# Designs tried in a protein design chat: VH-VL binders against PDZ domain-containing protein 8 (Pdzd8). Part 30

Target 1, 198 residues: PDZ domain-containing protein 8 (Pdzd8), of Drosophila melanogaster (Fruit fly) (q9vyr9r83to280)
Amino acid sequence: HQESLRRASALVSLNFVMQFLFHEFKNSNRVRKWFYRKLSIELDELISKTTTGKLLDKLTIKELELGDQFPDVKSLSVHNVELDKDEQRIENLDLLLDINYVGNFTTSIDADMVLGKKGSITLRVKQLSGMARLQFTRKPYTHWSISFLGDPELILDIESKYQGRQMQSNITNLISNQIRKAVRRKHTLPNYKLRYKP
Key: E = the ipSAE of ESMFold2; O = the ipSAE of OpenDDE; V2 = 0.75 times the mean of E and O plus 0.25 times the DockQ between their complexes.

## First folded at step 10 (VH-VL; framework fv_rosmantuzumab)

Design x3 (from q1 with heavy chain K65E, light chain W31F; at its last look DockQ between E and O 0.67; V2 from the best seeds 0.70)
Fold by OpenDDE, look of step 10:
Structure x3 (fold): chain C 198 residues (1-198), chain A 122 residues (1-122), chain B 111 residues (1-111)
Amino acid sequence: as target 1 above (198 residues)
Amino acid sequence: QVQLVQSGAEVKKPGASVKVSCKASGGTFSSYVIHWVRQAPGQGLEWIGYIIPIWGIPNYNQKFENRVTMTRDTSTSTAYMELSRLRSEDTAVYYCARGSYTSSGYEYFDYWGQGTTLTVSS
Amino acid sequence: DIQMTQSPSSLSASVGDRVTITCKASQSVRFSGDSYMNWYQQKPGKAPKLLIYAASSLQSGVPSRFSGSGSGTDFTLTISPVQAEDFATYYCQQSYDDPYTFGAGTKLELK
């Protein structure tokens, strides 16, 4: 076993490092706040930019659990590198990743809707996998992003309540479908667009 | 046995509004989505939008977004589609349809209303 | 918007024949195995009737002579053997993304 580990590829090594770091920092305030902000931005966009959002007054994250595992990287390759020779630095780096996530990310969201109505949704990501582009760029400002190259495999456990009552399975499936649509529109190339400055 | 029953035929002038109703029976109205689809004479099917009755949340085809309003009355299991600023090209049969989902989230229209004929003419 | 292209626009057949209708999406409508493709039958003066959902699943109550196949962008509805009551217009429809769109239809006529 130890010899097998010594022969581990760089990719395997990377995965181990990432898993280690994830477990060390997933409960840190810094990491949790980062995820919270990202999710909040997504929710705010839902409210402000969609027809559905017009009937939502406020979305509140009530629970955020980052799960048990970091996404596994099954493959990693350089897709594109752009160098600024004048400044001797990388201007843009595109990496292609094959990722598999089974870490059980969970979030609960309360929805204040019009006319004082209330709803709640609990989402657990059972599986998220697919090819993704990880981009590091200085244009238009220094940032990184990750987007799927195509529709990822996405399996969700969803619980939803409206006015305190558990919703039926058909509604749950509807919600699942809506989430998939959102992923396709917002986080899948070529539909992905930079929306906010980090 | 699920059934969708729509309101009767309408004749309107250009610029007017029409409100079509779709009453559901034989199922749980609040557990499904109600879609609206129209069909011009001798033409194909065009999706207008849908409403999620349990929340009253609509989603419209952008083509109609500024002219269509979808509402529902959960107490009577009735969905409504109102189309304003009518034009001659709005002449069509308007259908309501129930949107159902598989366990994997695939949507299909399993039940349809009988259709409501709208004629827009000067 | 996703465009749905059906072919042929019209088709003549006899009772007992095998009929194939094709639908092509302008982009993939596949997600997690199955495709967001449905097939409907419409008779004159009537509302559409669901035949196939998720590309290949037969709607309850629909005869087994109807079958759907395909994935991604290319889909096929097959009727075999054609019966007298099958002469109608058929539509494909994607529910992959808003706005939902239909094919232009294929009219199956008696030869």
Scores: ipSAE 0.790, ipTM 0.911, lowest interface PAE 0.7, mean pLDDT 92
Fold by ESMFold2, look of step 10:
Order: C-alpha cells, then sequence, then structure tokens
Structure x3 (fold): chain C 198 residues (1-198), chain A 122 residues (1-122), chain B 111 residues (1-111)
C-alpha cells in the first residue's frame, strides 16, 4: 500500500514537471520545426507511396498547433531490460506507460489536387489514450521509438473543405475513417536521434 | 428513397473485359463511397474495392489490383467497375454497395444494387 | 488478411425458435470503442441486406428480433423469435482493415 502511494506521488510530480516544460518550450522555433519535419515526412510518404498520392500534387502544412497540454502519464513500469555482454550498459529498455492526451493538437493541411482543384483539412486531436511502449535501444544503433500496444482511444475533430466550401458530414466522417485506419496500421514512430554540440 | 441500379447481365469469353455500371438515385452520390463485391455461384461474398466519387479515388483489393479499374461520372451519379483479362473463375454476381459513415468514422454498407451476373465461358 | 470463421454452415429451425450464429475474426477488429463487424441477410436471387453494424447496432428498418453481440474477435447474431421471412443466408463481415472480408455464410432453413 505505501509503495503504491509513493509511485502515485512520483507520477504526479513527473506529470507536473512535464506539463511545465511543455508550456515553456512549445512555442520555441526548434520544437515547432521538429514537429513540422516529422509531420512533413508522413505527408511525403502519403504522396510518394500510395496510388491515391498520384491524384495529389502537393500537401502543405498551413497550421501546426501543439495544443494546451502535455500527455498525462497514468502509469509507468519497466517491461524489459537487456544488458550488454559485460553487464555494464543497458542495450534495450522497454517502458510501458498508460497515457491520456487531451491537449488538442491541431494541424491544417492544404491539398493541391490534379486539374487545379483545392482541398483542405483541419484536424484536432481531442483525445488519444492507451497503453504505449517506449523503447530505448542501442541496436543496431542508438535510438528510441514509441508505439501503442493495444487499440488506443482516438477522438478527432475534423473540418474539411473542397474548393473553399465545407464538405458534407459523411465525407468528413470518411476522412476520419481513413485517418483512424492509418493510425491502426502505424504503431511506431520513426527511429531518430538528435545531438546538440555546444 | 436511395436506389442503386446496376447494368444488365453479361456473357464474356476468357481474356475479354467487362464494365458494370451502378447508378445511384434518391440521394447525394458524391457524399458516399461505392464498394464493389462479387459472389461466385453457390459461394460467399468477396470484396473487390471501392471508389470515392467526389475525388474519383479508388482503392482496390490487392487480389484484383492489376485487372480492375473503378471510375465514376458525377454528372450521371454512376459508378463503374471494369474487370479485364477475364477468367472462368470471374463468373459471379457483381454488386455495388453504398458506404456510409457514423460520426466516429465507422463504415457500413447501407444500400446495395440488385447485382449484375457475369458469365465467363468459352 | 483478416479471416472470418462463421459457424454453423447451416442451421434448421422452426418459426418461433431462438437461433444463434457465430463469427470469429482471426484478429481483433476493435478500435476506439467500435467493433468493426457487420451482419447481412441474403435471400436467393437478392442482394445482401444490412442487419447489424458495429457488432450490435441495429440498422434502420430491421426488426428488433435481430440482435448482435460480441467484441474483439468473437461475435454472435441472434434471431428470436424466428419468423417465416427469416429463412435466408447470413454473413458476417469485418471493415477493420483492407481487404474487407466476409464469413462463408450460415444458411438458416425451415425445419
Amino acid sequence: as target 1 above (198 residues)
Amino acid sequence: QVQLVQSGAEVKKPGASVKVSCKASGGTFSSYVIHWVRQAPGQGLEWIGYIIPIWGIPNYNQKFENRVTMTRDTSTSTAYMELSRLRSEDTAVYYCARGSYTSSGYEYFDYWGQGTTLTVSS
Amino acid sequence: DIQMTQSPSSLSASVGDRVTITCKASQSVRFSGDSYMNWYQQKPGKAPKLLIYAASSLQSGVPSRFSGSGSGTDFTLTISPVQAEDFATYYCQQSYDDPYTFGAGTKLELK
């Protein structure tokens, strides 16, 4: 019982610190450029890797708002730890975390389509909740990744336009279906690491 | 009332092509997805793919991707499915179905065409 | 591909009976509170007709004697009481991922 209370207190402290840091850094140019880059990679994959992408000439991120809250961590545990042969350094570290995000991440994407047609979508993430795996590894190189282990709760608020006019609700719901399907298929962030040199 | 009316029965030889039409009435054609599903004699149902009429974007079951083409004509509210390089195993009834979405993005097929019988024989 | 295993392949019943038809998906078809499972009725020479979507939601105009249940991988269609017009073939179908797939069907016949 006392150990459970100590871990709950540590989680509250962690959430408080991360929320504070989020608000201090969310408007920094470096943080915003990082998010633009990651979203741009996903959009480029859509255009280059799908048959649907041949009907799209260009996708442009018009708005990227990181929202008003950092994800809340409801539980955190170590799932797996692997050490190198000398037992000196962690080779793999798997963390399981139960998160609840209600921060209203928002992006607006303009589509230039064939025959000069224009479309746009504004996407707001109202809720993203579930059990996530956060892995740090040195094999084959040092990086980290995050993915959902189960089926997360995903609530989206979508506005869509075609040729400047609001689309009918069934089309907006179709777009929601496609986004949810893409989320179901994509469960791991790309491997990456950045280093700063003073 | 929503209706999906398909073109009439077709008899084709192996190696030929067939183009089936699906005309929607009683609703807004461009607001929905049109799916195509086939049923071989005495068999179950097999999904072929869909087209999104507002943009003309198809999505095919990989099994058919090299042989199927889905198009539409928004002015006549008609979707088309063309299957090429026909084989005897393509003998089936071909249905179109309308895809509708709930507010959470759940898809379901609420209306079906009457079916188009295709016979492929020498 | 997600395989849908439907059972039984055929079933005999009398008017007034309670019948159940099962469908098992080869993987979970649940996401964000929805189970991506639909049920259809098909009579000879006719197109399929949607009965149930999202595992348990009754389509407009479908009698309340039809009901669906289940979540994840295991699903059941129940007809109670069976009426004379219910003798037909029933299909389950997942819309979770491409390609969409159907069960092999269950033929409900008059005993």
Scores: ipSAE 0.619, ipTM 0.856, lowest interface PAE 1.2, mean pLDDT 84
ESMFold2 (binder alone), look of step 10: mean pLDDT 91; pTM 0.933

Design x4 (from q3 with heavy chain G27Y K65Q, light chain S30R; at its last look DockQ between E and O 0.70; V2 from the best seeds 0.70)
Fold by OpenDDE, look of step 10:
Structure x4 (fold): chain C 198 residues (1-198), chain A 122 residues (1-122), chain B 111 residues (1-111)
Amino acid sequence: as target 1 above (198 residues)
Amino acid sequence: QVQLVQSGAEVKKPGASVKVSCKASGYTFSSYVIHWVRQAPGQGLEWIGYIIPMFGIPNYNQKFQNRVTMTRDTSTSTAYMELSRLRSEDTAVYYCARGSYTSSGYEYFDYWGQGTTLTVSS
Amino acid sequence: DIQMTQSPSSLSASVGDRVTITCKASQSVRWSGDSYMNWYQQKPGKAPKLLIYAASSLQSGVPSRFSGSGSGTDFTLTISPVQAEDFATYYCQQSYDDPYTFGAGTKLELK
């Protein structure tokens, strides 16, 4: 076992490091706040920019569980590197990753809707996998982003209630489909657009 | 049995509005999306949009975004499509259809209304 | 928008024949192994009727002589053997992305 670990590839080593760090910091205030902020931004955008949002007064995150595992990186390669010769540094770095996530990320959201109606939804990510581009860039400002190259495999466990009643399976499936559409439109190339400063 | 029954034929002048109804029966109205599709004479099918009856949330084809309004009355299990600023090219048969989903989230239109003929002419 | 190119626009066949209609999407409508493609039959003066959903799933009550195949961008509806009641117009439809779009239709006529 020890000998086998010593022969581990760089990729395996990376995965171990990331898993270690994830378990070490996932419950930290800094990491949780970061995820909370990212999700909040997505929810705010949903309210402000979609037709559906016009019927929503407020979305509130009631639960956020980051899960028990970091995404597994099955492959990693350099897709593009741009150098700034004047500054002697990397201007842009694009990495391609094949990722597989089964870490059970879970979030619960309450929705205050028009006319005083209330809804709630609990989402658990059972699986998220696909090819993704991880980008580090200085343009237009220094930031990083991750987006899928195509529609990722996305399996969700969804529980939803409206006015305190469990929704029918058909509605749940509809919601799942809407989420997939959102992922495709917002987080999949070439549709991905920089929307905010991370 | 599942049925969608639409309102009768309409004749309108250009610039006018029309409101078509679609009464659903035989299933839980609020649990299924209602889509609207039209078909001009001798032409194909054109998707107009849909409404989620449970929430009253519509989604429109951008082609109709500023002219179409979809609503529903859950108490009567009836969906409505209103099209304003009518033009001659709006002459068509308008269908409502139930949107159903597989367990994997794939959508299809399994039940259709009988259609409502709209004629827009001067 | 996703364009659906359906071919042929019309074809003639006899009862007992094998008929194939094709539909091509301008982009992939596949997700998670299945494709968001449906097939409908429409007879004159009637509403469309669902035949196939998710590219290859036969709608309940539809005869087994109807079958759908394909994935991604290319899809096929097959009728074999054609029956007298099958002469109608057929449409493909994608439910992958808004706005949902239909093929222009294929009119199957009696030879």
Scores: ipSAE 0.772, ipTM 0.900, lowest interface PAE 0.7, mean pLDDT 92
Fold by ESMFold2, look of step 10:
Structure x4 (fold): chain C 198 residues (1-198), chain A 122 residues (1-122), chain B 111 residues (1-111)
Amino acid sequence: as target 1 above (198 residues)
Amino acid sequence: QVQLVQSGAEVKKPGASVKVSCKASGYTFSSYVIHWVRQAPGQGLEWIGYIIPMFGIPNYNQKFQNRVTMTRDTSTSTAYMELSRLRSEDTAVYYCARGSYTSSGYEYFDYWGQGTTLTVSS
Amino acid sequence: DIQMTQSPSSLSASVGDRVTITCKASQSVRWSGDSYMNWYQQKPGKAPKLLIYAASSLQSGVPSRFSGSGSGTDFTLTISPVQAEDFATYYCQQSYDDPYTFGAGTKLELK
C-alpha cells in the first residue's frame, strides 16, 4: 500500500512540474515555432497528396495557440527496453502513457481555394485522452514516434466560414468528419505511426 | 420533404459510357455530400464514391480505376455520376444517397434516390 | 478493405417473433466513442432505408421495435416483435474507412 501511494505521489509531482514548465515556456518563440513548423508540414502534405488538397490553392495558419494546460499523465510505464550489446546503450525504448488533455489547443487556418473562393476553419481540441505509445529507437536511424493504442477520445470544437460567412452546420460537421478520419488514419492504425527525427 | 430523383434506365454496350443524374429537392443541396452506391442483380451494395457539392470535390473507390467521374450543378441541385469503359459486370442499379453528419462528425446516409437501372450487354 | 460478414444469409419468421441478425467486421470500426456501423432495410425494387446509425442510434421515424447493439467488430440488429412490413433484406455497412463496405445481406422471409 505504501509503495502504491509513493508511485501516485511521484506521478502527481511529475504532473505539477510539467504544468509549471508548460506555463513558463508555452509562449516562447522556440516552442511556438516548432509547432508552427509541424503543422505547416502536415498542411503541405494535405495539399500535395490528396484529391481534396489538389483543389486547394494555399493553406495559411492564421492562429496557433497552445492552450492553457499541459496533458495530464495518469500513468507511465516502460513497455520495452532493448540495449545494444556492443555499446551498452539503449537501442529501443517504448513508453506507455495514459494521458488526458483538456488544454484547448487552438489553430485557425485560412484556405485559398480554386476559382477564387475563400474558406477558413478554427479548430479547438477540447479533449484528447487515451493510451499512447512513445517510442525511441536508433534503428534504422535515431528517431522517436508517437502513436495511440486503440481508441483515443478526441473531442473537437470546429467553426468554419466560406466566403466570409459561417457555414451551415452540416458542412462544418463534414469537415469534422474529415479531420477525425485523417487523425484516425495516421495515429491509431497498428501499421502506421507518426515519426520524428531529433 | 427531402427527395432525390434519378434519371431513367439505361441500356449500353460494352465500352460505352453512362451518365446518371440525381436531382435533389427539399434541402440546401450544396451543404450535403452525395454518395453513389450500386447493386448488381441479386447482389449486395457496393460503394462507388462521393462528391461534396459545395466545393465540387469528389472521392472515389479505387476499384473503379479512374473510370468514374462525379460532378454536380449547384444551380439545378443535380449531382452526376459518369462511368466509362463499361463492362458487363457494371450491370446494376445505381443509387445516389445523401450524407448527413452528427455534431461529432459521424456520417450516415439518410435519403436515397429511387435508383437507375443500367444494363450492359452486347 | 474492411470485410463485413453478415449472418444468417436468410431467415424465416412469423409476425410477432424476435429476430436477431449479426454482422462481423474484419477489423474494429470503433473510434473516439463512435462505432462506425449502420443498418439498412431494403424491400424489392426499392432503395435502402436507414434504420440505425452508429451501431445503436435509431434513425428518425424508425419504429422502436428495431434496435442495434455491439461495438468494435461484432454487431447485432434485433427486430422484436416482427411485423408484416418488416419482411425485407437487411444490410450492415461500415463507414470507418474508405471504401465503405456492406454486408452481403440477410433476407427476412415470412414463415
Scores: ipSAE 0.642, ipTM 0.859, lowest interface PAE 1.1, mean pLDDT 84
ESMFold2 (binder alone), look of step 10: mean pLDDT 93; pTM 0.946

Design x5 (from q3 with heavy chain S103D, light chain S30R W31F; at its last look DockQ between E and O 0.59; V2 from the best seeds 0.69)
Fold by OpenDDE, look of step 10:
Structure x5 (fold): chain C 198 residues (1-198), chain A 122 residues (1-122), chain B 111 residues (1-111)
Amino acid sequence: as target 1 above (198 residues)
Amino acid sequence: QVQLVQSGAEVKKPGASVKVSCKASGGTFSSYVIHWVRQAPGQGLEWIGYIIPMFGIPNYNQKFKNRVTMTRDTSTSTAYMELSRLRSEDTAVYYCARGSYTDSGYEYFDYWGQGTTLTVSS
Amino acid sequence: DIQMTQSPSSLSASVGDRVTITCKASQSVRFSGDSYMNWYQQKPGKAPKLLIYAASSLQSGVPSRFSGSGSGTDFTLTISPVQAEDFATYYCQQSYDDPYTFGAGTKLELK
């Protein structure tokens, strides 16, 4: 076993490092705040940019659980590298990753709707997998992003309530469908657009 | 059994508005989506939009977004589609349909209204 | 928008025949398993009737002689054996993304 580990590929090594770091820092205030901010921005955009959002007054994250595992990287390759020779630096780096996530990311969101109505949704990601592009770029500003090259495999566990009552399965499934649409529109190439400073 | 019953035929002048109703029975009105689809004479089907009755949330085909308004009355399990600034090309049979979802979130139209004929002519 | 192309626009068949109708989407309508493709039957003066959903799932109450297959962009509706009541117009429809779009239809006529 130890011998096999010593012969592990760089990819396997990377996965181990990432898993280690994830478990080490997932409960840190810094990491949790980062996820919280990212999710909040996404929710704010939902309210401001969608028709559905017009009926939403406020979305509040009540629970955020980052899960038990970091995404597994099944493959990693360099897709594109752009160098700035004058500055002696990488201007753009595109990596292709085949990722598989089964870490049970969970979030609970309360919705204040128009006319004083209230809703809530608990979302657990059972599975998220697919080919993704990880981009590091200096244009238009230094940032990184990740987006799927095609529709990922996405399995969700959703609980939803409206006015304190459990919603029927059809409504829950509708919500699931809406989430999938959002993923396709916002986080899948070529539909992905830079919407905020990551 | 689930049934969608629509309002009667309409004859309108260009520039006018029409409001078609769709009353659902035999099921839970608020648990499903109501879609609207039209069919011009001898033509195919064109999706207009939908409304989620539970929340009153509409979603329109951009082709109609400036002219169509979808509403609902949960107390009477009735959905409404209003189309304004009517044109001759709006002449069609208008259908309401119930949008249902599989457990995996795949949507399909399992029940349809009988259709409402709209004639727009000078 | 996703365009749905049906073929053929019309066809003639006899009772007992095997009929195949194809539908091609301008882009993949598959997401996490099945494809967001539905098939409807419409008879003159009537509303469409759901036959197949999620590309291959048979709607309750629909005869087993109807079947759907395909994935991604290419889909097929098969009727076998064709019965007298099956002469109608058939439409494919994607529910993958807004706006939902239908094929132009295929009219199945009695030979």
Scores: ipSAE 0.792, ipTM 0.913, lowest interface PAE 0.7, mean pLDDT 92
Fold by ESMFold2, look of step 10:
Structure x5 (fold): chain C 198 residues (1-198), chain A 122 residues (1-122), chain B 111 residues (1-111)
Amino acid sequence: as target 1 above (198 residues)
Amino acid sequence: QVQLVQSGAEVKKPGASVKVSCKASGGTFSSYVIHWVRQAPGQGLEWIGYIIPMFGIPNYNQKFKNRVTMTRDTSTSTAYMELSRLRSEDTAVYYCARGSYTDSGYEYFDYWGQGTTLTVSS
Amino acid sequence: DIQMTQSPSSLSASVGDRVTITCKASQSVRFSGDSYMNWYQQKPGKAPKLLIYAASSLQSGVPSRFSGSGSGTDFTLTISPVQAEDFATYYCQQSYDDPYTFGAGTKLELK
């Protein structure tokens, strides 16, 4: 009985199915509207919740391309399951995923700034890989969340313009720094538990 | 040659405000970030925050958020840091430093001003 | 906030010695292959000077007798051989997350 080979076979099948579903539905109007809506919510939060947002009149998503590949799942395991005896259902579920994404997700965002100034950013995700935690929780409300653990790999291509002209590379690299810092802040748990467990 | 030249020493009473300047030369001022760091007598270094001169966007250490204001004047390539409601513990040397980025987005401080001594005494 | 613990607080050396200064971060400061640790030299009455960034990358114009190592929480600055101009205070600094924080410093003194 070779559990490692069975898990590898199941993962290959999972990856093929997910890749197939991704290509079947990535251009559907409903799927694209869903992603557009989610990104719009995050942009509105940026404007309302940061001091930087007070300098912005409006952010507009000009392009949203989901890319050409679904993330490849290299391993999947159940880390924690908690049951609610009284309701006979799952209260908490933690999944650990080792993923590798090279699908070139791309978005272009225009910024209308105060005093009539205009900027734009095109962001492409060339690689995002690492150990991710996918968590289902009913408290304080029922939802799923995803975060990275440890040290994920993140490679970005960024183009930026201000007043129609390409920004100097140091400013583009500053934007990369800020995006990478934001990703670091999405870590849910320290990785020490993973180091101590077989 | 890149240089950051700061304003001269200041002596203030508790409750007052101070505004320190940092004039950049020998580079494109708007393409970099200006950080502010202080050092109390005989103590280590403490980061106060930064400003992005192209956009005028500051980011403050929460410790100072309600007392610090960072601004700039791109026409004179000068960044400013104002600290209000001064206390004796604000006595320190205040430095500006230029933030540069590698292609992968790693930030490093490549140039520093000479420092501005602030003394707050009652 | 990420605390930076520097050791030793002071150290005496002769010209020609090899010295090692350590810095421990209260959490990992590594992301996407970069370790967010910088080292500075400060002489009395002068501003700090960057020596090492990204744990091991030597700043332009800094002599190769300075070297840095480490990748997660434990970092080392090495000076070998120590020269007369190297007697100064050395600081580590993390740039992983706001607020940026510095170690308390290590004063390198002539024996």
Scores: ipSAE 0.652, ipTM 0.865, lowest interface PAE 1.0, mean pLDDT 84
ESMFold2 (binder alone), look of step 10: mean pLDDT 91; pTM 0.933

Design x6 (from q1 with heavy chain G27Y I54M; at its last look DockQ between E and O 0.60; V2 from the best seeds 0.68)
Fold by OpenDDE, look of step 10:
Structure x6 (fold): chain C 198 residues (1-198), chain A 122 residues (1-122), chain B 111 residues (1-111)
Amino acid sequence: as target 1 above (198 residues)
Amino acid sequence: QVQLVQSGAEVKKPGASVKVSCKASGYTFSSYVIHWVRQAPGQGLEWIGYIIPMWGIPNYNQKFKNRVTMTRDTSTSTAYMELSRLRSEDTAVYYCARGSYTSSGYEYFDYWGQGTTLTVSS
Amino acid sequence: DIQMTQSPSSLSASVGDRVTITCKASQSVRWSGDSYMNWYQQKPGKAPKLLIYAASSLQSGVPSRFSGSGSGTDFTLTISPVQAEDFATYYCQQSYDDPYTFGAGTKLELK
């Protein structure tokens, strides 16, 4: 019981700290640039590695709003710890997190398509929740990553235009489905692969 | 009413190509995905791929990736599937189908073409 | 790829009977409470017809004697009571991930 209370207290404290830090730094150039780069890498990969990308000349991030809340951590546990005995430090740390995000992350992207076609999409994350693995590792290089253990709950608010015309709901739903598939393939274990240096 | 009308039966030699058409009517062509599914004689259904007519973006089953080309003509609301380097195993009825989504993003094929019979024989 | 195992391959029934067809996915096709599973009916020389989508939703115009159930990996199509026009081949299909895959089919025959 005491352990449970301590864990709860620690978790609550962690959430408050993270919320505080998020609000403090979300508008900083450092943090915004980091998110911008990460998103850009994902977009570049979309263009270079997918069939869809062959029809895209350029994707441009027009707007990036990091939202008003940091993900809530509902639970946190240690899944795996590996120590380097020689260097007396942690070689690998895997944490399991139950996260719930309702912070309204929003991004707008313009698409220059082949034959001079133009498209745009505004994506707002209304909800993202699920169990995730947060990994800190030195292999193959020192980095951290986060990936879902299963399909997360993902609710998106999508507005899209093609050639200046708002697209119908069926297309919006299609886009939403494609995004979910992408999350499953790229950011959900065991499908997650280290693709770039974070 | 929604309707998908496909082109007529085809007879081809091995190594040849075939292009099947699927003309859509009764709905906004660009707003729905067109899937292609084939069925060999006495066999089940095999998904070939789909095309998003609005952008002309295809997605192919890797089994057919190097042999299939899906296109569309939005002006005539017609989708096309071309299969090259035909083999006897490609003998089948080829269907186009409309891909629809629920508000929650679940996809299903609610309307189908009448099918196009392809016979590949030497 | 997700494999769809459908059973039985064939089934004999009489008009008025209750029949059940099962479909098992090699992995879960569930997301956010619902499953990406569809059921189709196909009669000889005809294109498939959608019966059930999202595992349990009845397609408009389809008789209520058709019902779908299940979640995750195990799904069931039920026809009750079977009518004369229901003798056909039935297929399950997952739309969870590419490539979309179908079960091998179940042929419902008149006893």
Scores: ipSAE 0.784, ipTM 0.905, lowest interface PAE 0.7, mean pLDDT 92
Fold by ESMFold2, look of step 10:
Parts: C-alpha cells; sequence; structure tokens
Structure x6 (fold): chain C 198 residues (1-198), chain A 122 residues (1-122), chain B 111 residues (1-111)
C-alpha cells in the first residue's frame, strides 16, 4: 500500500522532469536539425529502395514540429537487463512503458514525382497511447528502438494534396489506412516470447 | 449511382491467360481502391489483391504474386486483372469491389461488380 | 495468414426468429480502437453485399435488424427478427492484415 504511493510519486516526478526537458529542448536548432536529418535519411531510403520510390524524384521535408508535450508515462518497469560481464555495464536494457501521447507531432513532406507531378502530405499525431517496449542495445553499436505491445491507440490527422489541389477525402483516408497498417506491421510485437536465462 | 460493371464470361485452356475488366461509374474512379476477390464453385471467397487507381500501385496476395497483374485506365475508369498460367483450380467467379475508407482510415468494400465467370478446362 | 472460422455452416430459421452467426479469428484483429471485421450477405448468383464493418458499424441502407458484436478474435452477427429477404449466405472477413481472409460462410435457410 505505502510502497505503491511512493512509486506513484516517483513516476510523477519523472514525468515533470521529462516534460521540463522537452520544453527546454524542443525549439533548439540542434534538436530540430537532428530530427530533420533522421527523417531525411528515412526518406532517402524510400526513394532508393522501394518500388513506390521509383515513382519519386525527390522528397522534401517542409515542416517538422515536435509538438506541445512529451508522452505521459503512466507506468514504468524493467522487463529485461543483460550485463556485459567484462565491463560490468548494461549490454541490453528492455523497458515497459505505459504511455499516453497527445503532443501533436507534425511533419509535412512534399514529393516531386516522375513526369513532373507533385504531391504533399501533412501528418499530425493527435494521440498515441499504449504499452510500449523501449529497447537499448550497446553492442555491436549503441542504438535504441521503440515498439508497441498489443493494441495501441493511434489517432492521426492527415492532409494530402496532388498537383496543388486537396485530394478527395477518401484518398486521404486511404493514406491514413496505409500509415496505420505500416505502424501496425513494423512497431507492434505480436509474438514476442521472453526466454528466461537461468 | 455507383456501379462496377465487369466483362463477360471467359472459357480458357490450362496455361492461357485471362484479363477481366471492371468499369466504374458514378464516382471519382481515381480516389477509390479496387479489390479483386474470387469464388470457386461451391466455395467461399478469396482475396486476390487491390490496385490504387490514382497511381497504379497494386498490392497482391502472395499466393498469386507471380501470376497476377493489376492495371487501370483512368481515361475509361476501368480496372483490369490479368491472371496467367491458368490452372483448372482457377475456375471461379471473379469480383471487383470498391474500397472505401472512414475518416479514421478503416477500409470496407461498399460496392461490388456483378462477377465474371472464368472456366478453365481442356 | 489469419484464419477465419465461421459457425455454423448452415442454419434453419423461420421468419421472426433471432439468428446468431459466429466468427473466430486465429489471432486478434483489434488495433487502435478498431476491430477489423466485416460481415457480408450473398444471395445465389449475386455479388456479396456489405452489412457490417468494424465489427459493429451498420452499413448505410442496411436494416437495423442486423447487428454485429465482438472483439479481438470472437465476433457475432445477429439478425433479429429474421425476414423473408434474409435467407442467404453470410461471410465474415478480416481486413487487419494481408492477405484479407473470409470465413467459409453460413447459409441461412427457411425452416
Amino acid sequence: as target 1 above (198 residues)
Amino acid sequence: QVQLVQSGAEVKKPGASVKVSCKASGYTFSSYVIHWVRQAPGQGLEWIGYIIPMWGIPNYNQKFKNRVTMTRDTSTSTAYMELSRLRSEDTAVYYCARGSYTSSGYEYFDYWGQGTTLTVSS
Amino acid sequence: DIQMTQSPSSLSASVGDRVTITCKASQSVRWSGDSYMNWYQQKPGKAPKLLIYAASSLQSGVPSRFSGSGSGTDFTLTISPVQAEDFATYYCQQSYDDPYTFGAGTKLELK
């Protein structure tokens, strides 16, 4: 009983700290440029590696806004920790987070397509909620990843234009369907099975 | 009114190809996905794939990926499905269906063509 | 592939009856507040007709005697009261992931 109140207080403190850091850094040119660069790399991969990318000459990030709020963490636990015995350091860290995001992350992407055609999409994330798994791995190189377990809530606002005109709402809704399907396929862990090490 | 009108019945021999058409009317053809679904005699429904007519981008059921080609002609508001290297088990009624989306991006098939009967027999 | 198990395969009913048809998916088809389950009616020699989408949403022009319920893996189509025009075959279909798959069908026959 009293331990649950202590943990609730610590979690509230974590949320305040993360929210403070977010607001201090979200308008930083370095932070904004980092996100811009990361997204640009993903767009370059799209152009070079997919059949849809063969229809595209150039993708340009017109807007990238990090939004108004950092995700609210409703619970946090350690799911898995593996140590590098040689250095007594964390090799793998696997966290479970119950999050609620309503920060309105927004990006706008313009597409120059083959035969001189032009398109654009503006995407805003109105809500992203659910149990997320945050994984940190040190070797062979340091990286992190995030994915959702089960059934997250994802609410998107999407605007799309083709040849300078607003696309009919059904085609914009199709784009929403494709984005949601891609997130469902790539960022959800439907069959993850933990192996216990003795 | 929205209508999807398909081409007539086809009889083919094994190894041949068939191309079924689906002519749309009563709506903006380029803005709605066209799905293809088949139904063998006395059997249930099997999804073949879809095409996005605005860009001509298809997505195929892996079962058919090497034998099916979906195309469209936006000037005639017509979608096409071609199935090659026909086998007797390809005997079925082939339907086109329009894919519509809710504002949240949920897809549903709201209008269907009348079906095209394909018989593959020697 | 997500397998759809539909039961019963056939069912006899009289006009005025309440009829229930069940569909079970081999994995959850629920994501982000939507259950990716649709129900279709098919009469002999005709194309399927959409009745219910997103598990419980009634398609425009479909009578309110049709209703859908369920979540995740287990779904139900209910017809109450059954009318003369309702004798047909009914199919469930998931649109959660490719390939989209259908149940084997339930034939509703006049008793």
Scores: ipSAE 0.622, ipTM 0.860, lowest interface PAE 1.1, mean pLDDT 84
ESMFold2 (binder alone), look of step 10: mean pLDDT 93; pTM 0.946

